VHH binders against Glutathione S-transferase TCHQD (TCHQD). Designs and how they scored, part 27

Target 1, 266 residues: Glutathione S-transferase TCHQD (TCHQD), of Arabidopsis thaliana (Mouse-ear cress) (o80662)
Amino acid sequence: MQLYHHPYSIDSQRVRLALEEKGIDYTSYHVNPITGKHMDPSFFRMNPNAKLPVFRNGSHIILDTIEIIEYLERIAEVSSGIEDATFNREVVEWMRKIREWESKLFTLAHIPDNRRLYVSKFLRMVVIARMAESPDLASAYHRKLREAYDTEDKLKDPGALRRSKDHLLRLLDEVETKLEGTTYLAGNEFSMADVMLIPVLARLSLLDLEEEYISSRKNLAEYWALVRRRPSYKKVIGRYFNGWRKYATLVKTWMFVRVRSLLRKY
Below, E stands for the ipSAE of ESMFold2; O stands for the ipSAE of OpenDDE; V2 stands for 0.75 times the mean of E and O plus 0.25 times the DockQ between their complexes.

## First folded at step 18 (VHH; framework vhh_7nfr_2)

Design n1 (from m1 with N104H; at its last look DockQ between E and O 0.89; V2 from the best seeds 0.81)
Fold by ESMFold2, look of step 18:
Structure n1 (fold): chain B 266 residues (1-266), chain A 123 residues (1-123)
Amino acid sequence: as target 1 above (266 residues)
Amino acid sequence: QVQLQESGGGLVQPGGSLRLSCAASGFTFSSYAMNWVRQAPGEGREWVSSISSSGGTTYYADSVKGRFTIARDNVKNTLYLLMDSLKSDDTAVYYCARDWRYSHYWKPEFDSWGQGTQVTVSS
């Protein structure tokens, strides 16, 4: 089983949390989207949308995060012979509800414009170079270029940003109410609903927004403290949020981008 | 309110082809696995085919494998069944059905149904 992912991607964290909670062995391949590695032709042929994560089991490739999680639930059930009572309709409805929130727009809106624009220009040049190198994939690369401009347009729309924030507030209020009666989101046992939610909270922490969105909610704050003690959280998210690793990743990524731009070799 | 409306049924000759459509509304179509189920005269309902929420995986009953193709358009919120090499045994009412899950790794569980469209294959 192989997973192509990035440690700071919300959907990558969701799949990795699921794998760790179920004790499923996998081979990890890091693909850094800031350096343009997800735009390499070999990755495109496997994954024409260039999105993370990508799950592979033999020749079977699964691209959708929740479809991956359902696959993992099924193989764990088959291998153990035990039905997982914590994977039910309520859990799937929570997963659907949590996924609906637009995290990419929210995240990009909290990155300083100069850094975001520099990386955006670098990635556009990478796409153009790959189009020239791989004519058979040119239409897929062109689509990615158009998507980049569409995202830039959305970031200029204050209404879109406000709707994303309002959506998050309503989601967290609903979570706050639910946690009054349960230890975890879909009951008193940890489930894939929590796997979907935890990376949202971790993203808020990464953006230094914990006080505004998490600490202001008593039940959510207690939940956040609880889930961070799980071994899966520490391995998948906590390890990468320590200052040394976060700083080293940032420095290495920026050095790569700067050197490639200076050499004009994309 | 969840609504599923099938269309495209009709009378065809053996060996012919037919394309069924199912228009979906009232829910986020791309977040659900979708299915075709049929009911022949005097028989119970028979699962025909499933497609995952993304369209990335498909499954077929052995009786239709190689002859039928399930597809979905998540922009137009429409499910399709392309039926080739039709046989008299394919005569049935065909239903579009929604699963509450994203995939079909378990036996399908249908929480919403259409009214069906009649397919008749006659010599």
Scores: ipSAE 0.693, ipTM 0.884, lowest interface PAE 1.2, mean pLDDT 88
Fold by OpenDDE, look of step 18:
Structure n1 (fold): chain B 266 residues (1-266), chain A 123 residues (1-123)
Amino acid sequence: as target 1 above (266 residues)
Amino acid sequence: QVQLQESGGGLVQPGGSLRLSCAASGFTFSSYAMNWVRQAPGEGREWVSSISSSGGTTYYADSVKGRFTIARDNVKNTLYLLMDSLKSDDTAVYYCARDWRYSHYWKPEFDSWGQGTQVTVSS
């Protein structure tokens, strides 16, 4: 089993958390979306949407995050002969609800404009270069370019930004309410619902928004403290986000993008 | 409320083709695995085909494999069934059904049904 992912990708974190919680071994491949690696023809042919993560088991390729998680649940059940009682309809409903909030716009809105625009331009140039190299994929690359422009337009729309923020606030309030009665999101046992939520909270922390969005909510703050103690969290997210480590990857990536841009090597 | 509405059924000759559609509303269509199920007169319901929420994975009953193609458009909230090389045995009411999961790695559990559309294959 192979996983194409990036440590900073929310959906990648979700799948990796699931893998760790289930004790499933996999081969890890890092694909950095900021450097445009996901636009390489080899990867792009496998996933024309150029999204992370991509999960592969032999000839079976799964591109959707929740579908991957369901697949992993099934593998675990078959291998152990034990049905996971934690994976029920309520859990799936929470997973669905959490995924409805798209983090991309919110994240980008909290990145300095100069850096955001620089990376955006770089990625557009990468896509154009790849189109020239692989004309057979031109239509799909054009779609990605359009999406990039659409994203830029949304970032200029205060209403869109407000809607994204309000959606997050509603989600966190609902979670806060739920956690009044249960230790974890879907009950008193850890489940894949938590796997979906944890990367969202980690993103907020990464953006230095923990005080505003997490600590301001009593139950959520306790929950956040609890889940960060899990070995899976430490391995999947803590390793990259704790302390000075969070800057290392970002600085390296930024330098890479700047150098390539200066050299016009896309 | 969840709504599923099938269309595209009709009378066709053996060897003919039909395209069924299922219009979905009242829920996030792209977050559910979808299915086609058919029921012939006097017979029980028979699973025909399934497609994952993203459309990345499809499944077919042996009886329709190679002849039918399931597809979905998550932008249009529509499920499709392309039926080629139709046979008399394909005569049935065809239903679209929603699974509460994203995929079909388990036995399908249908939580919502359409009203069905009649497909008749006759010379």
Scores: ipSAE 0.880, ipTM 0.941, lowest interface PAE 0.5, mean pLDDT 95
ESMFold2 (binder alone), look of step 18: mean pLDDT 83; pTM 0.837

Design n2 (from m1 with P108H; at its last look DockQ between E and O 0.79; V2 from the best seeds 0.63)
Fold by OpenDDE, look of step 18:
Structure n2 (fold): chain B 266 residues (1-266), chain A 123 residues (1-123)
Amino acid sequence: as target 1 above (266 residues)
Amino acid sequence: QVQLQESGGGLVQPGGSLRLSCAASGFTFSSYAMNWVRQAPGEGREWVSSISSSGGTTYYADSVKGRFTIARDNVKNTLYLLMDSLKSDDTAVYYCARDWRYSNYWKHEFDSWGQGTQVTVSS
C-alpha cells in the first residue's frame, strides 16, 4: 500500500492518522503541492484533480479521504476478523459533517497576501509549463488553472470568506456541545470522527488561531489537549508542527519556489 | 426529507439501450454512496450496481457487468444507470437506493429508496 501525501495537507493528515490508529503499514511518498509536484504528469495521471492524498493498493487507487478511511476499516476487519464497533452510523455522519467545511479558502485568507500571490502565480506557471509538456492532459490542466482563478476571486469576496468562517464556527460550536457529554466526538471511544476533526484543530493551531477558536471553548480545549497526547498525533502531526519544526518545511518550500521563479524553471 | 425519484424506464427490444436517472433531494447527495437495485416480477430485490460518494469507485453485479455503467453528477444531484445490450432477464422495476455509508466497501445498508421505474425488455 502506498500513500502520496504531504504533512501539511489536512486530508493527508486524516488518512495518516487513520493508518496509524489501525496499525496499518504503508509506503510514504511526499508530494508538495506548493512546489507544484502534484502537477507532474506522473502524479496528475493518477489524480487529474491534483489533490492529496492518493491512496494505492495494487491496482486500486482511491482519491477520496473518507473513502480511503472506509477502505482501511474494511482491510482491518478482514485481516483481524473483528469488526470495529466504533465505525458506526454516527461516526460516518460526523465524518461527513466535518468534511463539509473546506479549509482551503480559510487557510489562504490567513496567509500574507504577498506570499499567497507569489505562490499562486508560481503554480499557474507550473501548470502552463506542464500543459506544454503533456498536451494529452491539457484539458485537465486547464481545469486546474480555472480553479486557481476561481479561488483568487473567492478570496476577494468578503462574503465568501465570512461564510467559510461562519461554517467553521458552527461546526466548532456543534462539536463543543457534543463534547459536553462525551470524551470523544462520537462517544467515549476514539473513532474516525476524531481522525477527521483533529487536523482541523491542528490547522487552527498552525495559523496561530488556537486561542480564538479552540481555547475559547472549554470542552474543545480539553479535547484538544487529550488528542494531542495520542501516539498517532505525535507521529503524524506533532513531528511537523511542534515548536520550530513547523517553520523548517515552510522556509525550505518557500526558498525552493523563489529560486525556481527567479530562474524561470517551472 | 430525503427524496429519490427514478426516471428513464420504458419498453425496449433485446439488444437495446436505456438510460435511467435518479434525482436526489433533501440531503447532501455528494456525501452518500448510491445504488441501483432491481426487482423482477415474483422475485426478490437484486442489487445491480453501486457508486461511492465521490464516484471514484463503482461495483456491478455479475449479471450486468460489462453492459451497465453507473455514474453520478454531484452538481446536479443525479444518479445514472446506462444500460446497454439489454436482455429479457433485465426486465424489472429499477430502484435507486441510498446507502448510509460513504462508500460501498461494506455491506450494503440502504436507508432510502425511490419509487422505482419500470424497464421492460421484450421483442
Scores: ipSAE 0.549, ipTM 0.804, lowest interface PAE 1.0, mean pLDDT 93
Fold by ESMFold2, look of step 18:
Formats: structure tokens, sequence, C-alpha cells
Structure n2 (fold): chain B 266 residues (1-266), chain A 123 residues (1-123)
């Protein structure tokens, strides 16, 4: 089993949490989307949407996060002969609700404009270069280029940003209410619903927004403290949020982007 | 209210082709796995094919593998079944069915059904 991912990608964290909680061995391959490595033709042929994570088991490739999680549930059930009672309709409905929040737009709105625009320009030039190099993939690369411009348009729309924030507030209020009666999101047992939610909370922590969104909610704050004690959280998220790892990743990424831009070797 | 409406059935000769459609409404179509299930006269339900919520994974019953193609259009909220090389054994009412999950690895527990469309393969 192979996973192509980046430690700071929300969906990558979701799949890795699921793998760790189920005790499933996998080979980890880091792909940094800021450096444009997810746009290399060989990776793009496997994953034309250029999104992370990419899960692979033999010749079977799965690109959708929740579909990957359900595959892992099925594999575990087949190998053990036991249906997992904690993977039920309520769990899937929570996963659906949590997925609906537009985390990418929210995240990008909290990144300094100059840094974001520099990276965006670099990645567009990478896409243009790859399009010229691989004519058979040109249509797919052109789609990625248009998606990048669409995202920039949304960032200029104050209404879109407000709706994303309001959606998050409503989601967290619903979670807060649910946690009054249960230890975890879909009951008193840890489930894939928690796997979907925890990276959202980690993203808020990464953006220094815990006080506004988490600490203000008593049950959610207690939940956040509880889930961070899990071995899966520490391995998948906690070890990558310490300052030296985050700093090292930033430096390497910036150096790569700056050197390639200066040399015009996109 | 979840609504599924099949169309495109009819009479065809052995070796012929048909394309079935299922129009979906009342739910977020792209967040659910979808299935085709058929029922021959006097027989029980037989699962035919499934497609994951994204369209990225498809499965087929052995009896139709290589002859049928399932597809979905998440913009138009429509499920399709292209049936080629039809045999008399394919005669049945074909239903589209919604799984409550994003994938259909379990091939059961469908929570919503259409009214069905008749496919008849006869000389």
Amino acid sequence: as target 1 above (266 residues)
Amino acid sequence: QVQLQESGGGLVQPGGSLRLSCAASGFTFSSYAMNWVRQAPGEGREWVSSISSSGGTTYYADSVKGRFTIARDNVKNTLYLLMDSLKSDDTAVYYCARDWRYSNYWKHEFDSWGQGTQVTVSS
C-alpha cells in the first residue's frame, strides 16, 4: 500500500489518521504541492486532478479521501471477518457534513497576499511548462490552470469568504452541541467522523485561530485536548507541527521555488 | 425527498445495445455511490454495477463484466448504464439505487430506489 501525501494537507492527514488508527502499514511518499512536484507528468498521469493524497494498492488507485477511508474500512472488515460497528450511517453523514466546508479558500484567505501570489505565479508557470512538454496531457493541465484563476477570483469576493467562515461557525456549533452528549463526534467510541474533524481543528491551530474557534467552545476545547493525546494524532500531525520541522519545510520549499524562478526552469 | 427516475429501457434483439439513464434529485448526488440492480421475471434482485461518488471506481457483476459500462455525470445529477452485447438473460426491470456511502464495496444496504425501467432482449 502506498500513500502520496504532504504532512500539512488536511485530506492527507485524514487518510493517515485512518491508516494509523486501523494499524494498516503503508509506504509514505511526500509530495510538496508548493514546489509543483504534483504536476510532474508521471504523477499527473496517475492523478490528473493533481490533488493529494493519492492512495495506491497494487494497480488500484483511489483519489477521493472518503472513498479511500471506506476502502480501508472494507479491507479491515474482510481481513478480520468482523464488521466495524463504529462505521455506520451517522459516521458517514458527519464525514459528509465536515467535507462540505471549503477549507482551501479559508486557508488561502489567511496567508499573506504577497507570499500567496508569488507561489501562485510559480505554479502557473510550472503548469504552462508541463503543458508544452506533454501534449497528450495538455487538456488536463489547462483545466488546472483555469482552476487556479477561479480560486483567485473567489479570494477577491468578500461574500465567498464570509460564507466560508459562517459555514465553519455553524459546523463547529453543531459539533459543540453533539459533544455535550458523547465523548467523540459520532458516539463514545472514536470513529472515522473524528478522523475527518481533527485535521480541521489542526488547521485552525496552524493558523493561530484556536482562541476564536476552539477555545470559545467548552466541549470542543475538551475534545481537542483529548484527541491530541492519541498516538495517531502525535504521529500524523503533532510531530509535524513543532517549530523546527515546520521551519525546515518552509526553508526548503522557498529555496526550491526561488531558485527555479530565478533560473526560469519551471 | 430523494427521487430517482430511470429511463431508456426497451425491446432489443440479442447482441444489441441500450443506454439507461437515472435522473437524481433531492440530495447531493456527488456524495453518494450509485448502483444498477435488476430483477428478472419471477426472480429476486441481482446487483449489476456500482460507481463511487467521484466516479473514480466502478464494479460489475461477473455476468455483465466487459459488456456493461456504468458512468455518472455529477453536474447533471445523472447515472448511466451502457449495455452492449445484450443476451436473453439480461431481460429484467433495471433499477438505480443509492448507497448511503461514497463507495459500494458491500453491495447491499441501498437506501433509495427508482421505479425501474424494463429491458427486454428477445428475437
Scores: ipSAE 0.602, ipTM 0.834, lowest interface PAE 1.5, mean pLDDT 87
ESMFold2 (binder alone), look of step 18: mean pLDDT 83; pTM 0.841

Design n3 (from m1 with T28Y; at its last look DockQ between E and O 0.95; V2 from the best seeds 0.00; counts 0 for: grease 24.3 > 24.2)
Fold by OpenDDE, look of step 18:
Structure n3 (fold): chain B 266 residues (1-266), chain A 123 residues (1-123)
Amino acid sequence: as target 1 above (266 residues)
Amino acid sequence: QVQLQESGGGLVQPGGSLRLSCAASGFYFSSYAMNWVRQAPGEGREWVSSISSSGGTTYYADSVKGRFTIARDNVKNTLYLLMDSLKSDDTAVYYCARDWRYSNYWKPEFDSWGQGTQVTVSS
């Protein structure tokens, strides 16, 4: 089993958390979306949507995050002969609800404009270069270019930004309410619902928004403290986000993008 | 409220083709695995085909494998069933059914049904 992912990708974190919680071994491949690696023809042919993560088990390729998680649940069930009692309809409903909030716009809105625009331009140039190299993929690359422009338009729309923020606030309020009665999101046991939520909270922390969005909510703050103690969190997210480490990958990536841009090597 | 509405059924000759559609509303269509199930007169319901929420994974009953193709358009909130090389035994009411999960890695568990569309294969 192979996983193409990036440590800073929310959906990648979700799948990796699931893998760790289930004790499933996999081969890890890092694909950095900021450097445009996900636009390489080899990867792009496997996933024309150019989204992370990509999960592969033999000839079976799964591109959807929740489908991957469900696949892993099924593998665990078949291998152990035991059904996971924590995977039920309520859990899936929470997973669905959490996924409905798209983090991309919110994240980008909290990145300095100069850096955001620089990376955006770089990625567009990468796509154009790849399109020239692989004409058979031209239509799919064009779609990605269009999406990039659409994203830029949304970032210029205060209404869109407000809607995204409000959606997050509603989600966190619902979570806060739910956590009044239970230790974890779908009950007193850890579940894949938590796997979906944890990367969202980690992203907020990464953006220095923990005090505003997490600490301001009593139950959520306790929850956040609890889940960060899990070995899976430490391995999947903590390793990259704790302390000075969160800057290491970002600086390296930024330098890479700058150098390539200066050299016009896309 | 969840709504599923099938269309595209009709009378066809053996060897003919039909395209069924299921229009979905009242829920996030792209977050559910979808299925086709059929019921012939005097018989029980028979699972025909399933497709994952993203459309990346499909399954078929042996009786229709190689002849039927399930597809979905998540932008249009529509499920499709392309039926080729139709046989008399394919005569049935065809239903679209929603699974409460994203994938089809388990035996389907249907939580919502359409009203069905009649398919009749006769010379």
Scores: ipSAE 0.883, ipTM 0.944, lowest interface PAE 0.5, mean pLDDT 95
Fold by ESMFold2, look of step 18:
Structure n3 (fold): chain B 266 residues (1-266), chain A 123 residues (1-123)
Amino acid sequence: as target 1 above (266 residues)
Amino acid sequence: QVQLQESGGGLVQPGGSLRLSCAASGFYFSSYAMNWVRQAPGEGREWVSSISSSGGTTYYADSVKGRFTIARDNVKNTLYLLMDSLKSDDTAVYYCARDWRYSNYWKPEFDSWGQGTQVTVSS
């Protein structure tokens, strides 16, 4: 089994948490989307949306996060001979509800404009260069370029940002109410619903928004403390959110982007 | 309220082709695995094909494998069944059916159905 991912991608974290909680061995390949490596033609042919994660088991390639999680549920069930009672309609409905919040727009709105625009320009130049190099993929690259411009337009629209925040608040209020009656999101046992939610909370922590969104909610704050003690959390998220690893990753990424932009070598 | 509306059925000669459509509304279509199920006169419902929420994984009953193609357009919220090399035993009412899951790695469990569209293959 192979996973192409990045430690700071919410969907990558979701799949990695699922793999770790189920004890499934896999080969990890880091792909840094800020450097444009996810736009390389070989990777793009496998994954024309250029999104992480990409899961592969032999010839079977799965690109959708929840489809990957359901696949992992199925193969764990087959290998153990035991149906997972913690995978049910309520869990899938929570996964659907949590997925619907657009984390990308929210995240980008909290990055200083000058840094975000510099990286955005670099990535657009990478896409343009790849279109010229791989004419058979040009339509898909053009679609990616159009998506980048659409995202920039949304960032200029205060209404879009307000709707994203309001959506998150409604989601977290629903979670707060549910956790009044249960230890975990879909019951008293850890499930794939928690796997979907934990990276949202980790993103808020990364953006220094814990007080505003998490600590203000008693049940959610207790939940957040509880789930961070899990070995899966520590390995998938906690390990990468400490200062030295975060700093090293940022420095390497920024130097790569700056040097390539200076040399006009995309 | 979930609504599934099939269309594209009709009368066709053996060896012919037909394309069925299912227009979906009232739910986030791209978040559900979708299925085609058929019912021949005097028989129970028979699963025909499934497609995952993203469209990345498809399965077919052995009786239609190689002749039918399931597809979806998540922009238009429409499910399709392209039926080639039709045989008289393909005559049935064809239903569009929604699974509560994203994927099709398990036996389908349907929570919503369309009204059906009649396909008749007559020599």
Scores: ipSAE 0.708, ipTM 0.889, lowest interface PAE 1.2, mean pLDDT 88
ESMFold2 (binder alone), look of step 18: mean pLDDT 82; pTM 0.828

Design n4 (from m1 with G56Y; at its last look DockQ between E and O 0.93; V2 from the best seeds 0.82)
Fold by ESMFold2, look of step 18:
Structure n4 (fold): chain B 266 residues (1-266), chain A 123 residues (1-123)
Amino acid sequence: as target 1 above (266 residues)
Amino acid sequence: QVQLQESGGGLVQPGGSLRLSCAASGFTFSSYAMNWVRQAPGEGREWVSSISSSGYTTYYADSVKGRFTIARDNVKNTLYLLMDSLKSDDTAVYYCARDWRYSNYWKPEFDSWGQGTQVTVSS
């Protein structure tokens, strides 16, 4: 089994948490989207949406995060002969609800404009260069270029940003209420609903928003402390939240982007 | 309320083609696996084809494989069944059905159905 992902991608974290919680071995391939590596033609042919993660088992490729999680549930069931009682309608409904929050716009809105725009320009130049190099993929690259411009337009729209924040607040309030009655999101046992939620909380922590969104909610704060003790969390997220590892990744990524931009080698 | 409305059925000669569509509303269409199921006169309902929520994964019953193509448009919230090389035994009412899951790696479990559209293949 192979997973193409990045440790700071919310959806990548979701799939890796699922793999770790089910004890499924896989080969990890890091693809850093800030450097434009997900736009390289060989990767793009496999994944024309250039989204992470990409899961592969033999010739079987799955691109959607929740479809990957359901695949993992299915193969675990087939292998053991025992269905996972913690994978049920309530869990899928929570996964659906959590996924509906637009984390990309929220994340970008909390990054300084000058830094965000510099990286955005770099990535647009990478797309243009790849389009010229691989005419057979030009339509797919053009779509990615238009998506990039659309995202920048949304960042100028205060209404879109407000709606993303309001959505998150409603989601977290609902979670807070649910956790009054249960240890985990869909019951007293850890489930794929928690796998979907934990990376949202980790993103808030990464953006230094823990006090505003998590600590202000008693049940959610206790939940956050609890789930961070899990071995899966430590391996998938905690390892990369280590300030030294995060710092090293940022320095390496920024140097790559700066050198490529200065040399006009996209 | 969940609404599934099939259309595109009709009378066609053997060897002909039809495109069925299913307009979805009242729910987030792109978050559900979708299916086509058919029922011939005097018979039970038989699964025909499924497509995952993303459209990445499709399955077909052996009787239609190579002749039918399931597709979805998550922008228009529409499910399609492109039927080619139609035979008389394809005559049935075709239903659009929603699974509560994103994928169809399990035996389908439907939580919503459309009203159906009649397909008649006759000489």
Scores: ipSAE 0.684, ipTM 0.869, lowest interface PAE 1.2, mean pLDDT 87
Fold by OpenDDE, look of step 18:
Structure n4 (fold): chain B 266 residues (1-266), chain A 123 residues (1-123)
Amino acid sequence: as target 1 above (266 residues)
Amino acid sequence: QVQLQESGGGLVQPGGSLRLSCAASGFTFSSYAMNWVRQAPGEGREWVSSISSSGYTTYYADSVKGRFTIARDNVKNTLYLLMDSLKSDDTAVYYCARDWRYSNYWKPEFDSWGQGTQVTVSS
């Protein structure tokens, strides 16, 4: 089993948390979307949506995050002969609800404009270069370019930004209410619902928004403290986000992008 | 409320082709695995095909493998069944059915059904 992912990708974190919680072994491949590696023709042919993560088990490739999680649940069930009681309709409904909030726009809105625009331009240049190298993939690359421009338009739309924020607030309020009666999101046991939520909270923390969005909610704050103690969290997210470590990958990535841009090596 | 509405059924000769459609509304279509199920007169319901929420994974009953193709358009909220090389035994009411999960790695569990569309294969 192979996982193509990046430690800062929310969906990658979700799948990795699921793998760790289920004790499933896998080979890890880092693909940095900021440096444009996910646009390489070989990878792009396998994953034309150019979204992380990508999960492969033999000839079976899964590109959707929740489908990957469900696949892992099925593997665990088959291997153990025991159906996981924590994977039920309520859990899937929470997973669905949490996934409805798209973090990309919100995240980008909290990145300095100079850096955001620089990376955006770089990635567009990478896509154009790849398109020239692989004409057979031109349509798919064009789609990615269009998406990039659409994202830029949304970032210029105060209404779109407000809608994204309001969606997050509603989600967190609902979670806060649910946690009034239960230790975890779908009950008193950890489930894949929590796997979906934890990376969202981690992103808020990374953006220095923990006080505003998490600490301001009593139950959520307790929940956040609880889940951060889990070995899976420490391994998947903590090792990258704690202390000075959160800057290491970002600085390297930034330097890489700047050098390539200066050299016009896309 | 969840709504599924099938269309595209009709009378065709053996060897003919049909394309069924299922229009979905009242829920986030792209977050559910979808299925086709058929029921011939006097017989029970038979699973035909399933497709994951993303459309990347598909399954077919042995009886339709190589002849039928399931597809979906998540932008249009529509499920499709392309039926080629139709046989008399394919005569049935065809239903689209929603699974409450994203994938089809388990035996399908249907929580919503359409009204069905009649497919008749006859000389």
Scores: ipSAE 0.892, ipTM 0.946, lowest interface PAE 0.5, mean pLDDT 95
ESMFold2 (binder alone), look of step 18: mean pLDDT 83; pTM 0.843

